# Ledger of designs, part 35: VHH binders against NADH-ubiquinone oxidoreductase 40 kDa subunit, mitochondrial (nuo40)

Target 1, 349 residues: NADH-ubiquinone oxidoreductase 40 kDa subunit, mitochondrial (nuo40), of Neurospora crassa (p25284)
Amino acid sequence: ISDVTITRTGKPIIRNQGGRSSLGGHTATVFGATGQLGRYIVNRLARQGCTVVIPFRDEYNKRHLKVTGDLGKVVMIEFDLRNTQSIEESVRHSDVVYNLIGRDYPTKNFSFEDVHIEGAERIAEAVAKYDVDRFIHVSSYNADPNSECEFFATKARGEQVVRSIFPETTIVRPAPMFGFEDRLLHKLASVKNILTSNGMQEKYNPVHVIDVGQALEQMLWDDNTASETFELYGPKTYTTAEISEMVDREIYKRRRHVNVPKKILKPIAGVLNKALWWPIMSADEIEREFHDQVIDPEAKTFKDLGIEPADIANFTYHYLQSYRSNAYYDLPPATEKERREDREYIHML
Key: E = the ipSAE of ESMFold2; O = the ipSAE of OpenDDE; V2 = 0.75 times the mean of E and O plus 0.25 times the DockQ between their complexes.

## First folded at step 25 (VHH; framework vhh_vobarilizumab_d1)

Design x1 (from w3 with D101E; at its last read DockQ between E and O 0.58; V2 from the best seeds 0.00; counts 0 for: pae E 2.9 > 2)
Fold by OpenDDE, last read:
Structure x1 (fold): chain B 349 residues (1-349), chain A 122 residues (1-122)
Amino acid sequence: as target 1 above (349 residues)
Amino acid sequence: EVQLVESGGGLVQPGGSLRLSCAASGFTFSSYDMAWYRQAPGKGRELVAGIYSRGDTSYADSVKGRFTISRDNAKNTLYLQMNSLRPEDTAVYYCARGYEEYETGHSYFDYWGQGTLVTVSS
């Protein structure tokens, strides 16, 4: 049984069982290509012979996107999430667009609303304007417009906005992701002292960034995923405490955490994330510690894609082995990206 | 190609004023944060002032109230008005391009000018 849906652009989407399109030669725009998830999907698409358009802000981040032996083409375009014209330029030749842009804390430059709602809206509008065939929008677990957590609320509102503009949008809600440049494993491994408010008791199903990337890639070739919502989560539920213990075991170092009441820490974090140019903590992150992952049983999952997600427990060595070096124990908290690229932080007083 | 070219440096007496300019090209100037750094002889490079793409400003404590950072997006130019200059302000001043990653919120400086020398001496 096949169902035919006509997109806004007039392109028929044929929904059938097992219907993967083997159509090569796509031109894909990947917003958020410089992020952990983005770099993976860019590489995968390029290797498959796709032309990949990469909207970028950072010249240094271009380096990791240059993959040797790619069959496809990578096109770099400077863009501003607040600039409609730059966004349009990034999508005008594409038949598929990924929006992977999502941030964990607000800054003076960008609020959650700016990125998750307004930015997403502009991207969706561009997608519609230039008759892009597919739009895949990455949201988050626990997306809820009524959430007390601004991150979850704005992600949900972003979903609503993009789908209102482009109904065929595929919504993807990943659980907290782990990988080489995550803010989960590496955060726990890098810091000597971690401030928490919930005693690390928040529960979630961490998901491997590679699995998420695979899912995103597959969605390009599967029209059945159009207009669908996917929740992508790992196979097992963990508390942050449990993960922290795994991390400590892996790096042969016990990281200390100090629990501070939410009423105290959240306001402090709120001031810090607005004042500093680099992340230490944010009010919203503190709030999120009090939100366990909620799974929507009606949402599609990895199972619907035929993907078996990996357990984080199997990857702690792979991603944290570098922390076993004594040199890392004495270093201030830094991301892998920061270490590799030797960048200077913008630390305006 | 991204280019930052500083100008306006020179010799000035204590208590004097200078205005530095940084001409930017090769990128959408209005979309980026900008900053002034300085490096005195025998010292490390330090942040003097920064300006967000939205226009908010930040200053080092040592220059607060004396220096003013501003930008003209139409001219792709960054400015540093330096008043009440002191001998300790003597340094090479650098213009820097900053950006904030959408995904992470991290902010970095990635391009620097060649610098302009400011000497404050009697």
Scores: ipSAE 0.252, ipTM 0.639, lowest interface PAE 2.1, mean pLDDT 85
Fold by ESMFold2, last read:
Order: C-alpha cells, then structure tokens, then sequence
Structure x1 (fold): chain B 349 residues (1-349), chain A 122 residues (1-122)
C-alpha cells in the first residue's frame, strides 16, 4: 500500500517506491536546469510526475528543456540571479528546491563570489521565506573556505551561508563529472594540443553524471538526507594523465600535451581574465590543477543512498565513439551548440 | 512575446547626428544585456555598441568616441546617440537582447529587432 503524504501547500500525494506518481506529485524548482547535471534531474523529476519549475534566462535553453519531460509538467519562469523577486516567484509554490547554479570561470560580469555566495544566499533566503520543505544545494568536491583556489573557497563559503539561512539544507559535493557533453572526456578527446601546468598529475574520483542525477532525485523523498552533506564520487582514483591515456587508446589517436610551468601560464591567464569579458582561461583553473581531491570522512556517500557508482573506464567507448572516425569528410551536421556559438557575442574591451 | 522595435533612422549629412531608440517589451528589460548591431549592404552584421544589465558599456573601435549607448530601465528603452556621422556608418541598425550563461560565462544574443535604416550621404 502506498503512503500518503501532505505537501507544504496541503496537497495530498501518493508515494510509491520505483513508480511514477499518478496523483498530486511534488512541485520542484531547479535552478541551473540548463546545465549538464540539470538536464538529468529535470528529466527524472518529470518522469516521476513532478511539476518542475525551471527558472530560465534564454529562449534557446527554454525550448530545449520543454522536449525532455514525458509525464510531468514543466513550468518556465524568467529569473535573474541578481533579482530577488524573480527568485522568490520561482520558489514560492514549490515543495523542493534544487540549486545547481555554479561556474568554473569568473567573468567581469559575474565573479565566483557573485554566483557561489551571493546567488546562493538569495536562493536560500527565498527558500527560507516560503518555508520550502526541502532544499538541495550542489557545491563541489574540495570545498574549503581556506583554499587557495577561489572556486573551492567560494563553494565552501556558499555552503556556510546557505546552511546558516536554512539549516536543513542537503549539501552535495560531486567529484568531476563525466557523461554526454562533459568537460572531461570530450575535452581530452577534442583538443589536439592541450595546455597543462601540472603534467596532468592531479588525482580525483570522476563520477558519472547519471549517478549524481539519481542521487539528487532520491534526495527529494529520502527524509534521512535532510541537513546532511554528501560527497558523490566514483569508485576509483585516477590522474588526468591516466584518463588521457584511456581516451587516446579509445579514439586510436595521440593528443599532444604541452606542459607550461605555473609561473608562466598563471600570470598570462590572470591578465587575460582582467582584460577580456569572456572566459578563455583562468588563473584559478590553472591553480586547481595542483590540488588533488580530498575526501571528507564525515560526509555521506553513494553507499548511504544505496547507489553503486560507475567507473569512468567502462564508459569511454560509449561517450567517445564519434572521435574514432578516420574519414576526411566524416563531419557531422552543425549541432545546436555549434549554431548557438555562431550567435555568441564577444566584448570589445 | 519578446519585442524589440527600433526607430529614429533616416537620412543625415556627413558630420551630423542621429539618435536611435529601441522600445523593448515582453521581458524584464533591466535583467538583460542590450546591444546595437549594424549591417551595411553586402556585409555581415557587426557589433556597434553594447551595454550590460549592470550599466557597463563597450564600443567597436570604429565608433568609439562618436557613439554613446545608453538605457532607460524605467521606460524599457535602449538608445544609441550617433555623432560625427560618416558615410561608412550607413547601415541598417539592429537592437539585440543578450544574456550571460551562469555556468559557462559565455554571452549570447537571442532576440533581434527589425532594424532601422541610417543613411549618411551628401
């Protein structure tokens, strides 16, 4: 017999293990729904019969997300991370809120602090204001307020402010993710000459994006996840060099690697970051190459969720097949991403 | 629906001035970046000037010092003040809406106006 629960709006719902909700599902807001991870969680929630509220910035990503849902309802709301009212309208009717917003590179328009701290703060304040039942905040591995890397430091400070505002927040710290259109496997496969500063010696436990999405979905209804911190990482530790060798073997090609000392590359990246409005290369990204993943022994993991995380080594064929072509004219039609990049503007400063 | 309607184009003599306006509706104007593009006959579109939601501006080298972009968030209107006009400024001028993706930091234009013709000729 299915258990009946009451949402924060007083709506009765039926929860079934492993099934779609046929009556009065949850309403969930997903900030950052257009990113790699966001697409997976939106699709999972919609298939479960949830109403999914998607705060959006642009028509391109809005149209893309409308195609992903099967049984649930997807509701689009315009928002601006700096506009408190738009954030409040995004969450005021929801039972669960996910914050997936983050960035790997600062720009002159948005710093790491603007996104990871101030943006997260405004979202958490809206969650607390409307007493939302569940808040799930995605941080990062190596979150440490004392880190030399601004990315890791601001992620950690974001965790602190979110938790000070809404103590029951679930914090999720994923390791570097792999999957379709990732910044790991495809970066290593697509670049003929890769610039590095640490000889690709950094170590981490890459995690399948699908497994992270599964964990996030479970956190919607698993009451034991409230107020907990989860570190979500794959089963094996790899260096970037080891992953690069796997990629080269899978695509039957050898990519050149050019190692430039940090003393040279980091100052150049710093000047470019200050002079340009678009992300080319960041000093923080170069510094992050010198920091291995550090696992928090007090954090919960996939084991506490009953999930067996996948090993990246078993997925190289699946994600890298397109790079095996030897035909001179084996060029795919322009992708939606490539056509969108034709419309990208650059700053003239 | 998002609408961008340009006005203020016309014929002007070299050295003259013109002010273009773009009336915006269907979105929260203050939350988006805005820009002016132009397209001369037989050429592609080029960015003329941009203004971010936070107010910072940028200009093409060819117009720097002569053109001024501005916005009035209360009236949902974007402006381009064009001074010291030259025959090479002759083009159709377009208003464009832009935004920056939070994850990647890349900026894109997703809506465009119909354009207004500016002709600089003696």
Amino acid sequence: as target 1 above (349 residues)
Amino acid sequence: EVQLVESGGGLVQPGGSLRLSCAASGFTFSSYDMAWYRQAPGKGRELVAGIYSRGDTSYADSVKGRFTISRDNAKNTLYLQMNSLRPEDTAVYYCARGYEEYETGHSYFDYWGQGTLVTVSS
Scores: ipSAE 0.414, ipTM 0.738, lowest interface PAE 2.9, mean pLDDT 82
ESMFold2, look of step 25: ipSAE 0.367; ipTM 0.689
ESMFold2 (binder alone), look of step 25: mean pLDDT 83; pTM 0.831
OpenDDE, look of step 25: ipSAE 0.141; ipTM 0.544
ESMFold2, fold request of step 26: ipSAE 0.295, 0.337, 0.083; ipTM 0.670, 0.676, 0.581
ESMFold2 (binder alone), fold request of step 26: mean pLDDT 83, 83, 83; pTM 0.830, 0.833, 0.833
OpenDDE, fold request of step 26: ipSAE 0.138, 0.168, 0.173; ipTM 0.554, 0.563, 0.579
ESMFold2, last read: ipSAE 0.208, 0.280; ipTM 0.616, 0.661
ESMFold2 (binder alone), last read: mean pLDDT 83, 83, 83; pTM 0.831, 0.831, 0.830
OpenDDE, last read: ipSAE 0.118, 0.127; ipTM 0.523, 0.532

Design x2 (from w3 with D101Y Y108T; at its last fold request DockQ between E and O 0.45; V2 from the best seeds 0.00; counts 0 for: pae E 4.7 > 2)
Fold by ESMFold2, look of step 25:
Structure x2 (fold): chain B 349 residues (1-349), chain A 122 residues (1-122)
Amino acid sequence: as target 1 above (349 residues)
Amino acid sequence: EVQLVESGGGLVQPGGSLRLSCAASGFTFSSYDMAWYRQAPGKGRELVAGIYSRGDTSYADSVKGRFTISRDNAKNTLYLQMNSLRPEDTAVYYCARGYEYYETGHSTFDYWGQGTLVTVSS
């Protein structure tokens, strides 16, 4: 009676907003919880009083998910992306499922299709089988089944598959994200020579990972987001060149830029993907340099959630100060707790 | 707890053979890439051979044609068949587990065995 809410599918549930001190809440499953974005959504959900189910591949790596408080409950369950039963056990008691799993390059064990299409399909089938109230699937900007880029094409085909299985799916397409351990600011700051094929001319609206996490949490509380597609991007369009110049200015270093024709660099990246025991790049990455972000003006965005997204220009000091020549000597001494966390914390890139 | 226990090392003459075993426990063995590394006296560890969870194999150039990596998923055991051994193959051989993150495709070796000594000498 008191504090009972009827969800959009007619289920009674105790729902709260803005606190860990509630007497109840949702049970949420987060696939991809060990990633950059996953850390934020898991912590937000736990602090809101949700029971958070985390499908994980290995007990050792769950320590990256540092949650606090005695009101939030985090439940770990072992799963394998190719094992349907393990996926079903991960979602069978959940009110909401987030799928954050995705890859920037293929490996010998998992292609883009294996992860973005077949993996997403298995998760959506499990969601549908157990009639989970909400399914929030994270795709990518530029998702287009006809894209020359396999990454964008498989993300789009994944969207189509999950919607065909679970029509109420909320699709989220984030722009390139910046933040702690990102593949944008830190990628540019960490090298002495920037090797590109498109002169760093590609344009996009970088988005703060924290803002994306806030949006994902709000979608749980806002039933009008069911069945909708959101494109989540920052307030200002930049070229990679403009961002690189900001990085150079912030770290007090100027890196060399070497631009190599696509017809040369792309095949080399493809060969290296196949030849390395553990690849860290692919030919598709080179092709993506030639594709500006395409913003769909009809898609929902941060404005529809009441969120003002942050500008990357205001965060370069925050995320990059460690790359300055003398930044080490200007930092406060590390505490024993910080040093222990650094020894135990494994960053996923 | 993940455990990797190597066995099968010993003293052999040049041209001889040995078969190394690595007994694995505490994880779903068939889901992981596995590898053999070796460390010669005074040198760093180097990859000898690897086997993906899907079964594809890879070898260092120095051992191609002489060494064969294999796995028995029913017994949770990784093997290294070492033929035509040379004095330069003398090293401590380590079994290692490869871990691949679903979210990125990034991989690392997160568990290592204690090692087994192989000595090739007359």
Scores: ipSAE 0.294, ipTM 0.675, lowest interface PAE 3.7, mean pLDDT 82
Fold by OpenDDE, fold request of step 26:
Structure x2 (fold): chain B 349 residues (1-349), chain A 122 residues (1-122)
Amino acid sequence: as target 1 above (349 residues)
Amino acid sequence: EVQLVESGGGLVQPGGSLRLSCAASGFTFSSYDMAWYRQAPGKGRELVAGIYSRGDTSYADSVKGRFTISRDNAKNTLYLQMNSLRPEDTAVYYCARGYEYYETGHSTFDYWGQGTLVTVSS
């Protein structure tokens, strides 16, 4: 028995009532599917029986994108963020579009503006052009068009642009995310020397990437989230120092911390990001260290979605165990707590 | 399937010129960064020239002013004009497809051609 549901825009969605696929029927495009957050939302959507369109560019990331759900269909389409036609092709048949594309490191090839504003604009235009029912745009905590941090400023400007084009856009502002491919835990754990300017004193509420993924999924099924802005942050405030300490404890290594004044390091970083084709540090990242997370009390949160965000402290073993010495035999066995956390994590996937 | 096929290599005298071509297929050529690499005998592969999808170019210092990388998106072809060739330019030249990750800013080359031999000798 197929139920026909009419979308907000009047398009019929055929939902096949039968088994786990009964909630499926949506075709979702996920820009940034190969990123740290994208793989989670893709898997969740696919498991729900959705057709997931994955715009891709490189074969390497394509290969790593594994869908564990057998109920949905994954369609991969080659795209270019600078190519309107390719973007349109990616959204043409979709009734929901996610834009998860963002970066922390500007290069000569791609500036923050290119990605956060122009790229987002093109996606939004495509969404509007093809009357996509839902558009969910992932921004950032501290999005502020007047921010001294270019990352935050461009994220905010991107929000403005997409809302101007598609007013029903759901804006999602996640806090710094942690997970398997994050730029928080792994950034800290993967290096022997940590270079900072703010002494790791910046404060934020780290959020689990899986929780963010869950939120994004729920937004698809909740039309009331249209035109809303969500701030998705974890349950506790941490300093980078506190996180770093957790990392050290978890990996049984002490990393060297070097703090260089902003006045010195920022200019150096500015030169490096222009000279190097790989990310090491950027002037903007240095600036960002001096911005604590600001929570907007008027914004919607996980609570509005009925989600309880997990504490980063409960996941350090899961994400960092691989950084422990290869001398596994010399390390203490996993504690019962660690095992429990691991089980819980697996259950969440 | 992504394919890159180089051509135009051969024997040339010092001071001579060659034009290499790379025919690309199996992907939207205009959307990708491209590059020329070379590998001389007993040496590692080195970047010679790169061209972004937007058209900006970069060159190794050793070839700057002598080599010109260009692309014809309509023909899905990458070119390397090599002028004032020197014996040290002798190498197998490879065409490569490049990509910069939107999320990380990392750049990589993920596909390579089979190469074309350029020999500069008197």
Scores: ipSAE 0.494, ipTM 0.797, lowest interface PAE 1.0, mean pLDDT 88
ESMFold2 (binder alone), look of step 25: mean pLDDT 82; pTM 0.826
OpenDDE, look of step 25: ipSAE 0.395; ipTM 0.735
ESMFold2, fold request of step 26: ipSAE 0.058, 0.088, 0.181; ipTM 0.568, 0.591, 0.626
ESMFold2 (binder alone), fold request of step 26: mean pLDDT 82, 83, 83; pTM 0.826, 0.829, 0.837
OpenDDE, fold request of step 26: ipSAE 0.154, 0.352; ipTM 0.579, 0.714

Design x3 (from w2 with D101Y Y108T; at its last look DockQ between E and O 0.02; V2 from the best seeds 0.00; counts 0 for: pae O 12.0 > 2, placed apart)
Fold by ESMFold2, look of step 25:
Structure x3 (fold): chain B 349 residues (1-349), chain A 122 residues (1-122)
Amino acid sequence: as target 1 above (349 residues)
Amino acid sequence: EVQLVESGGGLVQPGGSLRLSCAASGFTFSRYSMAWYRQAPGKGRELVAGIYSRGDTSYADSVKGRFTISRDNAKNTLYLQMNSLRPEDTAVYYCARGYEYYETGHSTFDYWGQGTLVTVSS
């Protein structure tokens, strides 16, 4: 039997008959769907029966994101982050909007401010203009408008701008994420020499990208998440050194560590960023090595969503097997929990 | 459908000049960074010059001061002015479109022209 659901803004949505999907009839827009996190929320929403609008910079590249859900529909729309009308067309028929757009490197085309503040502002203005029911904005751990790190500072200022425009916004601050093609496990595994400035001593609680995607999906329908700030982090604090040791054990290789004083490496990274056509590192990235994750005890967490976050130590085989040499490729996972999960996957077939 | 069509290649004497053009269609040209690459026989493609969507330029050391990249957004055309040509500049020159993901800053070249041959010889 179909029921009518009334959104927070008073719009009726007719849900699908039957019990196969709880989100049929909803329309969601996901900005930033091509990034690490985006495909996990898009795939979840499509599988739950949502119509998912994916704003793309170039519609021809949509083939990486095409999702054919059993009960959902994926719609690709070309947009430009600097074109207000294109952003408005992306959200005008949606009852939920996710903003996942962000970057770790400035470029000559787009600064941190262009993306994290001005881009977020345009999206929030479009959300407010069309009275979209839910807006979920992904920021970052350590968001602080006074941070020495431009990344953290612009993320924090983006939060402020978005909330000034749309006070009901749900803000999400993920810790460093691990998963498919991450900037953590794969970054450590892909080099022979690990070049750092803080001896790999920075501390944080790595979070599984799949758990973040689960949280984002819940925020669509869980009314208690509106206007709240969530810090999403894993269960255990690690240093980068500890994670690097786990990587070395899993891939049967030893990464060489070269630590260079910040006063030397940071200017070099800045020059390389400006001199290379495609930047691959930045001075801000070096500065971020000197900032441990600071957990806000007043922010909501996975506990408030009923989600138990995964420990990175139990996923190293899954994400790192391909970095093993041929002599060691077929050895079992280093952790017993991951060995059990591999067995379970086989038994499900 | 995105298309990039190079023209202006040919045979020139050392010290001579050529102007390459790349006609772009099927996309909003002004939104994208553009580049010229070259490939000598038996070698990989190498970046010659790039121009960002906002106008900044970058050059390989081997061509700095001799080559000038430019764009005309009204005509959807990318140019490479090549002066003081040397035999080492002999290659097939390719026009390429840069694509930059908002979500990461990661960049790649997603479309390439068919190339135009430049031969520098007496």
Scores: ipSAE 0.258, ipTM 0.660, lowest interface PAE 4.8, mean pLDDT 83
Fold by OpenDDE, look of step 25:
Structure x3 (fold): chain B 349 residues (1-349), chain A 122 residues (1-122)
Amino acid sequence: as target 1 above (349 residues)
Amino acid sequence: EVQLVESGGGLVQPGGSLRLSCAASGFTFSRYSMAWYRQAPGKGRELVAGIYSRGDTSYADSVKGRFTISRDNAKNTLYLQMNSLRPEDTAVYYCARGYEYYETGHSTFDYWGQGTLVTVSS
């Protein structure tokens, strides 16, 4: 027995009853699927029986995304963010599009503007052109067109552009995310020396990448999220210092902290960013250290989705255990709560 | 750069054994699930065995009881012990890196090796 669901735009979606694969019925394009957040949403969508279109760049030719289990169909399509035709091909058959593309550092090939504004614009245009039912655009915390941080400014401008093209766009502003592929916990844990300018005093509400992914998934099934802006943040405010302490505790190592004044480190970082092909440090990253998270009180949150976001403190063992020395590797989680959860996890496998 | 390099493939008689290895580099090996896939001529790529970061394993029904997946985190190496090999096991075997999701227990695989050929023939 198949149920026919009509999308907001009037397109019929056939949903088959009975299996994980039968509940989806959607064709979803996920730009940025190769990132930490993208991988999760792809997994969620595929598990629901959706067809997931994964645009990928040439540099990812050697990457194959496969989801384990009885999953929906995954379609890989080569695309270029600067190539409108390739973007259109990626969205042409989709009824939902996710734009997760975003870098927190500039590259030699792509500026923040290229990615956050121009790239987003092209995607939004494609969405509009092919009358895609849902467009979910992932922005950033502290998105502000007037920000001194180019990252926050360009993210905000990207929001404006996509909304202007496709007013029904759902905008998602996640806090700094933690998970296996984050640049939060792992950035701290992977180094012996932590180099900062703000003494790790910046405050934010770290959010679990899994929770963000869940939110994105739910948005697909909730038409009321159209045209809405979401601030997705964790349950507790932390300083980088506090998180760093948790990292030290969990990995049984004490990292050296070196604080260099902004006027010195920012220029150095700027030079390094231009000289190196891999991201280590950028001037904009240094600038971001001086910006606490500001949450828009008018934005929707996890509560509006019925999601209770997880506290980063409960996941330090899971994500950081690999940084332990052999002597401490088999020790239990640092927190009692995580110990309990760890036991439950083992039983679920 | 993430690299996965398979080795250990070759020609073996039915009933024989092989041990495949996958050398991983460019990422923190212990953080990831790993898996073996295989692709036989004219067939699609299929999951053979998977191992979570915590050591839990999963096997395809076709290889259950015959194949054993294991990992050495200290050596950044994934293994597949293949016993009681059958002609239908003939395939190119691929090592894959998987992103593990704690909440769901699922993994998505994003990097693949070049593969190693296993031929089971009399």
Scores: ipSAE 0.000, ipTM 0.229, lowest interface PAE 12.0, mean pLDDT 84
ESMFold2 (binder alone), look of step 25: mean pLDDT 83; pTM 0.835

